# VH-VL binders against q9vpl3, part 77

Target 1, 224 residues: q9vpl3
Amino acid sequence: RGKINIQRPKAPHYERARVVAVTQPKYPELPKAKSCFKTRAERTQQQQENPYNEIIAREVRNWLDHSRLVAFFHLSSITADDIFRVRVQLHKQNLHLKSYGSKIIEQAVKNTRYEAIVPLFHSNHCIVFSPDPEKTAALLRIVRRVPQMVLLGGIVEETMLSRNQLVAYAQMPGLHAVQAQLVQTLSQAPGHLIQQLQAHQNSFVQVLDVHAKNQMNEETPKST

## First folded at step 3 (VH-VL)

Design p10 (framework fv_anetumab)
Fold by ESMFold2-Fast, scan of step 3:
Structure p10 (fold): chain C 224 residues (1-224), chain A 120 residues (1-120), chain B 111 residues (1-111)
Amino acid sequence: as target 1 above (224 residues)
Amino acid sequence: QVELVQSGAEVKKPGESLKISCKGSGYSFTDYWIGWVRQAPGKGLEWMGWIDPSDSYTRYSPSFQGQVTISADKSISTAYLQWSSLKASDTAMYYCARHYSSGWLEFDYWGQGTLVTVSS
Amino acid sequence: DIALTQPASVSGSPGQSITISCTGTSSDVGGYNYVSWYQQHPGKAPKLMIYEVSNRPSGVSNRFSGSKSGNTASLTISGLQAEDEADYYCSSYDSSSTPYVFGGGTKLTVL
C-alpha cells in the first residue's frame, strides 16, 4: 500500500511501460492451473508496498535530484565512533554520508535511468552526496583511508560512472573543462557498471592504490 | 618545507606532571592529524594516539587510554602530549608524526623526538 | 596479538638482496592493503619507506620494494649498501582493536 502524498509529483515514464508491454517474453500455457491463491511474486509485491518506505524513497530521490556528485560504497563493519569521524571529515567538504535499505533504494530509482544501481545495495552500503562535483578528489582522498568503505561507482553531473571512471575523473583536479569533457565522453550505461563490479571485485585494491598515488602527488606535487 | 619540531629532552621524578610539544610548520596545520609514537629504550615503536587539530577529536590506543592526554592549539600550530603523574615506566623517546589529512595513520613526516627520563 | 611478527635480525653483504617479513592476521595485514614500512637509523626518527604495501614516497630508492601474500607482507631491499643498515618496522591498519599497529622491528646488518 502506497498513500500518495507527493509535494512534487512527476509524470510517469510512459515510454518504458510501452516498451515492456511490447517486448515481454511469451511463455507457453501450463497444462492446467489448479492454484486458487496469489502467486509468490504477487505476495512479495504487496509486502513491499509500505507508506514509510515511500516517504524515505522520496528523500532519496530528492538527494539524487539535487546532487551533482553521488558516490556508492560497500560498507564493512565499522564502529559508530569511526563512522562519525568519517562523516565529520566529509561534512567539512560539503559531502553528505547517508545509508538506506535496499528496498528503499529500489523504490527511489524505480522507472529512472538509475534503476541498475539496485544490485549494488544488496549488502551493507552507504552513499555520499554533494552538490559540488569538484569535490570528487576530496571524497576519494578521505575514503581511501577508510578501508571499511569500498568505492563501487558513482554519478557525476547525472552521468553514471564505474569506479575506474570515477577515479579517472578525480585525477584531473583544477582543469574543470577537461573534467567536463571526460564525463561527457564516458559511458553512462548502468549495465556496464554492474558488470564491471562483478568482473573487477578484486581490483578494488588497485583503485585505492591509484588514489593513494594521486593524493601523494597532490600533497607533494614538486618533482623534478 | 614541512617540518615538525619537538620540545627538548626532559628529566623528571615519579609523580611529576609533564607536557611536551610538537610544532608543525610549512603546511596547513588543521588539515593534518598528529599522532604520537612511543619507543622505550631498546624497544620497538608503539602507537599511542592521534588528534585532529581542526576539532580536537582524539583517539587513543587501549594501552594509553587514560594514561596520557593529547591536545592541540591550532592558533600556534602545536600539538601536545601530557602526563598528570609520571612513572618510571614512562621513560622513553616520544615522537610526533603527521598523517595525511585523510590518511589511515601512515606517518609521512616525523618530529626529531623528545627523550623523557623518569627517575628518582 | 601484541605486535605484527618480524624476524629480530637479518643480514646481508653489499650488493646482495634481503627480505624482511611482517606477519599478522586477517584483521590487519591480511584484510587490508594498508601496510607501511619505516626505516630507523640509530638516534634518528623513523622514515617512511613504503606505504599501502608497495608504494614508495618521493625520494625513496627503487631498491626498496614491498609485497604481500595472505597474512604476510614483505620488504625487499636489493643492491644492499652500508647506509641501509638500520632497524625496519612494518605497520598496518587493525580493524579489531586499535586503528594502527607496529611490528616488533628487524635489525638489518650489512656485513
Scores: ipSAE 0.006, ipTM 0.464, lowest interface PAE 11.1, mean pLDDT 76

Design p11 (framework fv_anetumab)
Fold by ESMFold2-Fast, scan of step 3:
Structure p11 (fold): chain C 224 residues (1-224), chain A 120 residues (1-120), chain B 111 residues (1-111)
Amino acid sequence: as target 1 above (224 residues)
Amino acid sequence: QVELVQSGAEVKKPGESLKISCKGSGYSFTDYWIGWVRQAPGKGLEWMGFIDPSDSYTRYSPSFQGQVTISADKSISTAYLQWSSLKASDTAMYYCARHYSSGWLEFDYWGQGTLVTVSS
Amino acid sequence: DIALTQPASVSGSPGQSITISCTGTSSDVGGYNYVSWYQQHPGKAPKLMIYEVSNRPSGVSNRFSGSKSGNTASLTISGLQAEDEADYYCSSYDSSSTPYVFGGGTKLTVL
């Protein structure tokens, strides 16, 4: 017993939603102007009644807590077929590629030591989880075929590492004692490391923004 | 000590087949990609393609797609570059190089080169 | 394949600093931080000097530095020495049909 199954979460009993519904304040009368658009109150009620976000947030936290290797990537435009092939190849190496909405990640890491990673996920992103930190080299080898996935940094043995630190760790495979010493040597105060991870994210976003603008300019007048 | 050792110089006639080799040592062969780079006499470097030896995944530049075949045998840590029918224009120095683990497509270690001369 | 644009030659005196440019497009140099620089002495294989725009491999002198602005990457060599006389090639990831491209090369002469 050393693992939890979070691939297929069970539906909640809706007890929380039921309690909220029972305690809900008296709803005011609908506005005079009726339309096919949802009212603000209706949208708010729908969001409050979605218990699935809590289950997925718990799933993310379970992945973070039970993985000795976590790698964060920025994900630029990629086809469903291409990402599927990457996911299959990673899975063969016990590497699990996951993508979650930024709000769900924020909910999952809120009030935890991982809260500082939230800014990394305000753009397209994906995360690779593994119980085996020795798979870092295999991960980087596989991702080299996928230029749309850009490494931002990661967590190894509960230690946050920048992109360059994670790459350095990958270059020392199969030497547990040396790898542990390397992680210790590369370790920094959480604030400094988070700034480095965010800087890489911001630099990459800036490069993508420039690249996208240049591609739009170059493809005009082709886009008609 | 990481080393890439290439096969010796070749002198061939047009229409002949040729297979040159690049043997890696001092590292885990399947953890790095092997690229091939051509340099015509007095000219610059031209990337031809690369192979991931772990699953024989290959990519070629458009200029060399269909002109050459890149392969690898991981059991003997050797990559190959092969021509089915040589042309005089294939006369060049051919380098193999290992992809640097920290970069997307840089080459950190290079073989000594194999000179291929194709003449009648 | 479309090569990256480098000056054919550059020259300097011992102790000076020189810069070699490498100009591409938004699909290669401008779009990605995967620019490398290689040094090649006559009759020898190329040697990696810079990777990922500005990083140096172990054993490469800190006199060599790399940078990038827009679609142009630059290799700067400070404190020029006679042994720096060589051909220098830039390379980059290319997001078009080919994932890799080299520059035309620059001959550095130390006068």
Scores: ipSAE 0.008, ipTM 0.482, lowest interface PAE 8.4, mean pLDDT 77

Design p12 (framework fv_anetumab)
Fold by ESMFold2-Fast, scan of step 3:
Structure p12 (fold): chain C 224 residues (1-224), chain A 120 residues (1-120), chain B 111 residues (1-111)
Amino acid sequence: as target 1 above (224 residues)
Amino acid sequence: QVELVQSGAEVKKPGESLKISCKGSGYSFTDYWIGWVRQAPGKGLEWMGMIDPSDSYTRYSPSFQGQVTISADKSISTAYLQWSSLKASDTAMYYCARHYSSGWLEFDYWGQGTLVTVSS
Amino acid sequence: DIALTQPASVSGSPGQSITISCTGTSSDVGGYNYVSWYQQHPGKAPKLMIYEVSNRPSGVSNRFSGSKSGNTASLTISGLQAEDEADYYCSSYDSSSTPYVFGGGTKLTVL
């Protein structure tokens, strides 16, 4: 009687179980009979075109379509407990940390404006989604204490931003000035790219900057 | 024992304001989110929104965004659901329910419900 | 926007087993292991019966079990008893614009 009848275990254990369940993809295996009786070419094509991958790719496209903030990270070796703590902190700010295989990301962004980012996901990576672009500053404060997560760049309001541009966006004054200053920041020449980042990240930054400028030319909102 | 106790039934006219309450006891109030669920007479459950009492962060269903305000006072372990101007279509049973502050996934304890009747 | 699909009603006799389905999409039921089931008796608040697809809270009979295959979650009630007669609702996390979604509900009639 003196004890609270709690239906769930303590918060750290409970949230770990939830995060593990979410981050473990459930891909159906190809039936062994199909692998045995198909030609080599048919087996290779069927392995590459797993229909379950298209279902998850549709989910990724749905996240991209409904998120006004998308941030891309390289993920170095990290413990399950550490990534779980980060995911919990992000979730409280309506920031959703997700990890998808590179093939699924390729399927999701194929024939979209974001196709150019695919090569950067051939190594270990993760993506943070949010419907709220004002949460960019909160995102960067949280990941600052996670050296295993390295910001590569992102998408804000359908505009692709390099790492440096996304950091600058997070530092901008409140809502009333943000759009004008973002336009000014994004109008910078590619020569202003900071090469302090490692080679693979510098390549990604250059790709994002080129793509962001193309996006600005085509889709940048005009003052009304 | 964990308990959520809601305020009593309300009978209102269209255009009137209303604020109903949900008081948590038997647990650390700021460690759990409080959600609000509506059930119109003879209909199913509709999620309206939720609040994290630790920082008053709210999330609403698109159907209820701008129609209601969810708030909380952690000093008295109480969450609130408020209307500035009631409509006849707001007639329903309103439930509060809790879940862990780190998630939005299930509601483990429910209040007894507050019946709101709006009629002319 | 779109509620999860449940049959409007199911029925069974005492001692029988019944199953209630809950069908969504890859953005909710199919994409995550966050399916919950609630029991509601007339005039009462809902009670959590199953969470995270197949887990039971303390105080819930082991006659209740949950499972999931693809985009469909299922609640199975074995050894039906008269007190099981109630409305049953599934729910899931939704990765689209609505973070939480309920099913339409299923009325279980015993006999």
Scores: ipSAE 0.005, ipTM 0.411, lowest interface PAE 13.5, mean pLDDT 75

Design p13 (framework fv_anetumab)
Fold by ESMFold2-Fast, scan of step 3:
Structure p13 (fold): chain C 224 residues (1-224), chain A 120 residues (1-120), chain B 111 residues (1-111)
Amino acid sequence: as target 1 above (224 residues)
Amino acid sequence: QVELVQSGAEVKKPGESLKISCKGSGYSFTDYWIGWVRQAPGKGLEWMGIIDPSDSYTRYSPSFQGQVTISADKSISTAYLQWSSLKASDTAMYYCARQYSSGWLEFDYWGQGTLVTVSS
Amino acid sequence: DIALTQPASVSGSPGQSITISCTGTSSDVGGYNYVSWYQQHPGKAPKLMIYEVSNRPSGVSNRFSGSKSGNTASLTISGLQAEDEADYYCSSYDSSSTPYVFGGGTKLTVL
């Protein structure tokens, strides 16, 4: 069920043809101009020369937006057969191994909540996406047998986790148990909020009482 | 409900280009990998390669690497197998098949096949 | 491509049990539990009968069973029926060259 089309955004057929067409960029003889002096025509020309990167960056953003589990790995030298085997094994668990250039990732996450991940991708890397955060344990079991993949960290339910935190998360109860704990937390939240509001009210009343007593003290006759 | 429909039979001459298609329906196209299997007349099955339609990741048999190109257009739920220059030895039945998600690389649904005949 | 070895033909009578062997090496059948079996009737596309050595897809008769010992996998068909007459292909993951390899095929004749 987590392998529904929505987790794998479809690009229009035209966009694929456009990507193919632009894979052979021409080297324009246009001089390097400061960004603020680029003409509308120059901006349009540059957009047409580099649409490939923007299309792939959009794909990366869609993966990030539709995945409740994202794990980042350093990837050492690995054979085509070995990485293929890993991709097949992960796919059986609704885990999707993707590799994107560091500049494409930077472009994809720039000005988003995910911008902090950019330093992770300065070396050889890969990312595993899944709509199902309960697959974290399965992911770590599979990757344990792949020494070329070293876990760097991840994002679970929009929360950035370090390597150790992600390993700890893998040991957490399954989805039903986690949902039960969330329900318990949510059921207590209104009570806590009310208590917090009452505490603020009581503090204000105490301040007001002290102020009133100070004013009465100032009214005390000091003539003698 | 799940169906893979392949393009019709082709008769070509050596040196000609060809692109055959495989359209998936009745399921989420990008959730399953699509493989291509060749069967020469009177011969057995040969695995050619496979594609993940979600990112166009491909893996080829070494025998077919550089001989064919596998591609997919997820906007129309169609996978393709293409040759830049056909040879007489390319005469065969070509099947597309959907990877069985509960298995390793096994195919659960197959297209009807496209017969490609290459002769002078 | 390293092909898996199957007998060219096997035969049996209705109600009998027959077994088709599939022999590979430690880089394919012997090294992994990723053996599958396909049935192909004349003029038709193959149909998956067994995957991962012994598992059956939904809709496949329990008369079909798979097993593996060392470098040899076996497909056993019990209670043989006329409709079982077909070509049978084994397949496996191959770590040495082709990720997925097929056997040469076995023609089953129901007498």
Scores: ipSAE 0.604, ipTM 0.800, lowest interface PAE 1.6, mean pLDDT 79

Design p14 (framework fv_anetumab)
Fold by ESMFold2-Fast, scan of step 3:
Structure p14 (fold): chain C 224 residues (1-224), chain A 120 residues (1-120), chain B 111 residues (1-111)
Amino acid sequence: as target 1 above (224 residues)
Amino acid sequence: QVELVQSGAEVKKPGESLKISCKGSGYSFTDYWIGWVRQAPGKGLEWMGIIDPSDSYTRYSPSFQGQVTISADKSISTAYLQWSSLKASDTAMYYCARHESSGWLEFDYWGQGTLVTVSS
Amino acid sequence: DIALTQPASVSGSPGQSITISCTGTSSDVGGYNYVSWYQQHPGKAPKLMIYEVSNRPSGVSNRFSGSKSGNTASLTISGLQAEDEADYYCSSYDSSSTPYVFGGGTKLTVL
């Protein structure tokens, strides 16, 4: 439409470009011998001390604060072309696929009600954000066709939901009152929910470990 | 109702070019990928490749890369499979089938098939 | 090229149950829950019977069921009927060489 009458809550991605433009981080100069090369340990230490991480962590907090739908996925190996196609399909539905390092996620959610999600990000992951919780069904329809993305759980209207709970929520179109009651009921057992989310992540990590070993030709697959 | 209608049988000589079609109806054509599956006489199903009609992105099986071209015209909801130079070994039944948006899971609807015979 | 292994033929009598296996590796059947089964009658296009290991499309008889254990998926047909006589193909997502791979096919004979 040519006119903007109803303004949805401001999308966090608009603030990202402004934050980066205004607060371009300047890092201390390293000694010349180390300025271009770092060991893994040095890179890890720099990440812990890096002020850029705090800026991106604030971006993540803005995404969480301004999104009424947040979905967490395990992400298996996927080509740049394939993930780009997924991003395009999601964007058409006002769904925004983002990836952040585990340390940035940890910094973003520490001392918040969402701190319990940190273990979900110890493996390869991505997050989908949307200001519109009614897009949950569209999200699940799109990602069902992407075998590299495995739903771990999410947040709807600030309530943490497991994978099965998100699927149940999505399957109730036109019954908004029933969906609201389901969300309230599911929020009553947060400890069990976290256990379910971690169990899903752990099972997929095990599958990926077996797959990675087979791909590296460490073992011959059993096919008897 | 969802339907995929393929072009009629073809009889060709080696070295000739050929383009067969698959027309989708009863659904939003750009919301689904179209795949092509080959079945040689008395043999099993072979996946050839897929196309996303929304932007004409294609992906091929290594066995068919460079041997065929897959294309689509979204204005008429039609996908195509094309050979620049046919070989006798191209004799087969060719099916088009619909994938939902990813193009690598199940085929939910199939065309009736186009028989291509290549002989001298 | 056949990536998934199926028996060439299976037979049964009306009313019997039969099972068709589909064996792959951890990069296809074993690694993902994206196994499909297709039924093909002579001279006809394949028809989707099972998707995502165990789900049936609308219109498919509940006599058809799917399962998976490790690297092997199975299609089970209960209460076998004459019209079930057909070729059956399994398929899976494949992360290694192509995104989609078929089995060699199994001819079901109803005696």
Scores: ipSAE 0.026, ipTM 0.526, lowest interface PAE 6.9, mean pLDDT 77

Design p15 (framework fv_anetumab)
Fold by ESMFold2-Fast, scan of step 3:
Structure p15 (fold): chain C 224 residues (1-224), chain A 120 residues (1-120), chain B 111 residues (1-111)
Amino acid sequence: as target 1 above (224 residues)
Amino acid sequence: QVELVQSGAEVKKPGESLKISCKGSGYSFTDYWIGWVRQAPGKGLEWMGIIDPSDSYTRYSPSFQGQVTISADKSISTAYLQWSSLKASDTAMYYCARHFSSGWLEFDYWGQGTLVTVSS
Amino acid sequence: DIALTQPASVSGSPGQSITISCTGTSSDVGGYNYVSWYQQHPGKAPKLMIYEVSNRPSGVSNRFSGSKSGNTASLTISGLQAEDEADYYCSSYDSSSTPYVFGGGTKLTVL
């Protein structure tokens, strides 16, 4: 993990959280004998969690709680030079590219309204954070240049949006358009958005792995 | 309206240098990449390279790396393609094109083309 | 030279449908959803018809549609019209090198 020759976040509290997380020691795993003979209290999941992971998870929660724009991406193989250039371009727009392990993401969003995003992070991923939701258009403009980064969806003003909804939001001129989008999103059935986000992720995984199955051979009823 | 206007046709001799231009108008020039595409007489399209005018970042096709230089001057919204020493094999139509706003490396607006003829 | 394989020519009659194929490898057409199609009339610059396999830019007729199966992308033109007679080029991102690669082109004749 380095910050050498990389532009830092403009929000002071985010930078401080990152420094604390980096300096924390990595704790050893529980001994096998201890894990087999744990008391009832010791079997509580919170007590079994690696303390280092909890510190990083708190950093992720701080990013989620204090960012008005969060975008989720699938990330295929990319060179260090290319990802560095993307980070520099994003930072100029107050957009902060971060990568965290799937278990840390799960720990960070557990018991929060965003717990449903966990399935998005079972493969290579990265997240872009910003305190400024007006930067959604700038974000999409920059990441269009990076075919290795595939937009899955995001959160704008604490509202979960699909890829298509984020693209539409980027084209909205003002507050009234944002409010219309929120009403539309809130009227959707619970879980509908997650199904859309997972479908997009699966489509891109299929393309990347060249495991295109001929689903068109399945029988479909004719509509009237 | 979005428009890309290229410089006029050129007739050159082998060994001469050349710099052709592509001026963008009707949009924010630094918000879009500009690419160069070559088409030899009676042949298909060949991607040469692309430039980000905001920071002058370039990528070239391996076939054209070291053979041409792509540059841009954002103060006058103009991209350039240049040769230090032309060859007869450089005879072709050269198109500049703007990156499509909803894609990557795809081109939505194209210049009218600059015909470059290199003969002795 | 030319990395993506297209048929040299295809033909159809007015009102019919035709399909043009574009075959690559897992490092280009098969590996990514970044396949585009361009239409070029004689003496004119190319026009973007399809991007990201199946999406149409504004102003492009819904008679043009794109699809992909494995390493082969296809452009389908329904309700053929005389004005559709042109050269068609596919293109894709290529991850095995940094270039954006074009197909050899297909001449469409409306008979």
Scores: ipSAE 0.007, ipTM 0.487, lowest interface PAE 10.7, mean pLDDT 76

Design p16 (framework fv_anetumab)
Fold by ESMFold2-Fast, scan of step 3:
Structure p16 (fold): chain C 224 residues (1-224), chain A 120 residues (1-120), chain B 111 residues (1-111)
Amino acid sequence: as target 1 above (224 residues)
Amino acid sequence: QVELVQSGAEVKKPGESLKISCKGSGYSFTDYWIGWVRQAPGKGLEWMGIIDPSDSYTRYSPSFQGQVTISADKSISTAYLQWSSLKASDTAMYYCARHYDSGWLEFDYWGQGTLVTVSS
Amino acid sequence: DIALTQPASVSGSPGQSITISCTGTSSDVGGYNYVSWYQQHPGKAPKLMIYEVSNRPSGVSNRFSGSKSGNTASLTISGLQAEDEADYYCSSYDSSSTPYVFGGGTKLTVL
């Protein structure tokens, strides 16, 4: 029945056009799911050079260039309502679900560092783009409830990641904090760095000393 | 502190209309979906349908499609379940429930229930 | 549509472990990892005990655990206590008819 988006109160143009078409004798065929893919006819013509495909390929390159998070998914059969629901949830998190044919993706990434992604798109697929890599956890939380979408991998901060690496990245706000702490440590004066590296050797002695003296932590162990 | 508060018990005759409510508090109402679950006396749970209050998108169980209407008013953080014409078979406890971490797959917080009795 | 299949009742003694099964098809329990379990005491609203097969919400005892093998999901309650006596319902995402289905429910009696 095509729900009207409250933020954009317009019925889907395609569904309206089909309803008013008097030459719709193939009534028993359900409208195809709003997939991440272009129509079959459009994908078939990808094997034949089409100048309009270069325009769309440039749009794909623009999305890749301006997104710090890109996630690639295999897409199984999904209803128009279900994929629309997913798009709305993703959009609220500044995540943009896009669909492109495999030849267009190949044209977009050919001769770039991302050419290795082409094999991921041999079957039905879709891509989620975002300028915000911190949204990876939100993305995976939303998609876990869409069994028809299976994560294949992605690109974060211009680095290609496998599925497992992207899942790990989503769980790693602490890793960025650790990296910041490492930078802070490296910015210390050289004399202080040696003491930091030796802290582990004396941790047990400090624990015993704290219990014996009933003391709080002290900062400087004095000269060495 | 999340809470769903439902309207009070109703006693109706067949053919009458009815609208029951479920008010959410303690969270951002539009960030979670609200579902409706029916439990006939002494029977199990039946999922009826769900609404996203942010855009009023609804989805119904095939068993309840056309029998009830689910709606929401985000300005007062309230979801509704309504019948245009009640039947005796509509006698049941009706629960509203909030979805855990968005989506319709599980319910983390439940209303106390609204008992609807429909008799001649 | 057709609800998920649960035993009508199970029983156990305090301190014992019991398991409640929930059997569906490849279009629901078998096809997806979106199985939930709810506990309902008489006259009360259901409470979420397990979601996504094996995850516990905050505040749920670690005596409750979930698992799945093929088309059958299981809720296991270890160290049975009197307050565990309740009705238990499984639920799952369903791709074939409704997006969400409940099991018929299992009455747990603590002897």
Scores: ipSAE 0.007, ipTM 0.476, lowest interface PAE 9.5, mean pLDDT 75

Design p17 (framework fv_anetumab)
Fold by ESMFold2-Fast, scan of step 3:
Structure p17 (fold): chain C 224 residues (1-224), chain A 120 residues (1-120), chain B 111 residues (1-111)
Amino acid sequence: as target 1 above (224 residues)
Amino acid sequence: QVELVQSGAEVKKPGESLKISCKGSGYSFTDYWIGWVRQAPGKGLEWMGIIDPSDSYTRYSPSFQGQVTISADKSISTAYLQWSSLKASDTAMYYCARHYESGWLEFDYWGQGTLVTVSS
Amino acid sequence: DIALTQPASVSGSPGQSITISCTGTSSDVGGYNYVSWYQQHPGKAPKLMIYEVSNRPSGVSNRFSGSKSGNTASLTISGLQAEDEADYYCSSYDSSSTPYVFGGGTKLTVL
């Protein structure tokens, strides 16, 4: 009944796109005085229609559709070993850490109620999915110990939550609090959540700039 | 009751090998990382490295990378710190400590320490 | 390797309040909320007194408190008692060279 503990969504794999592309019917063009090149507009549309990106976008939509908890993070530089360790800790709690390119995220959420999250992914990012919203507290406890992952916000029971709202949700006991939080969030003006999420992202970018400058200054003692 | 019990004091000569132990009890051993911390006589604490006993994944401080080997045997809830060839500069108190909630950022419980003396 | 700076010693009288500083950079203390404090009595193992800047483990007196401002973390001990005489070490996550770093230690003397 429930979703089995699977590392990947049940979306088509890249191999299916290859098979489809190979088996698509091709017809010889009629002998006309037709251009042997595509117009700029035709080339732009052809570039937008990428089978690989659409397959991965479907994978992302499948994760969104089957997850009652989705958390968005900015991801600073982290080693493969460190991210692997975080993945293992999260997996023990049925939390699935995924990374997707910004164009794929945009393609996945385009024309959906989740389109508001697109601005969060203009920088390095990762997403944690879970079918169990009660794992929000466990998620925040684990991530608190991973300074390279900065919480931006999330989705709980199909409701968009800011960072502060998600933290508050994690501290709420039982069904009463969950239902109250969902109602409150849904009753807010449409633009407010996006502004909150973008403000956090912009503040974090400023912190990263300061951090980079401080690292450079620290590496050159007596630079003044 | 959570407890980390370390092996007894060692007196060695330069060039000898050594393996000291740290046994955890009173908790799920694989749910926490074990770190090793060195304290030279009259000096401060130095982090050496850590191990996750669930998969034997290790990380070392750059100062100790290649100088020591950290290992663990989860079947007997014991972590180890090993030298292939001791130097006089290895004389120190060695502590094992548990990292809080499977993290590797703080040490909530410490072993009593193993004094290692290396002299000719 | 010691990246965090602590005063070598601090002194106080019984009942007094004292503060021990721990100064790092934006790649450790300033960049993250992962500062811990340890108490070590002579000949004994260290004991965790504070974690995540300001949290106390069970069994640690409420006379001990932690805070952080910029690149400097502080341990404050109120109502000093003779048994507080010990060495105190801060520690932090370090994103630059090592994942974890200790301060140089501070010797607290109570009379």
Scores: ipSAE 0.000, ipTM 0.459, lowest interface PAE 13.6, mean pLDDT 76

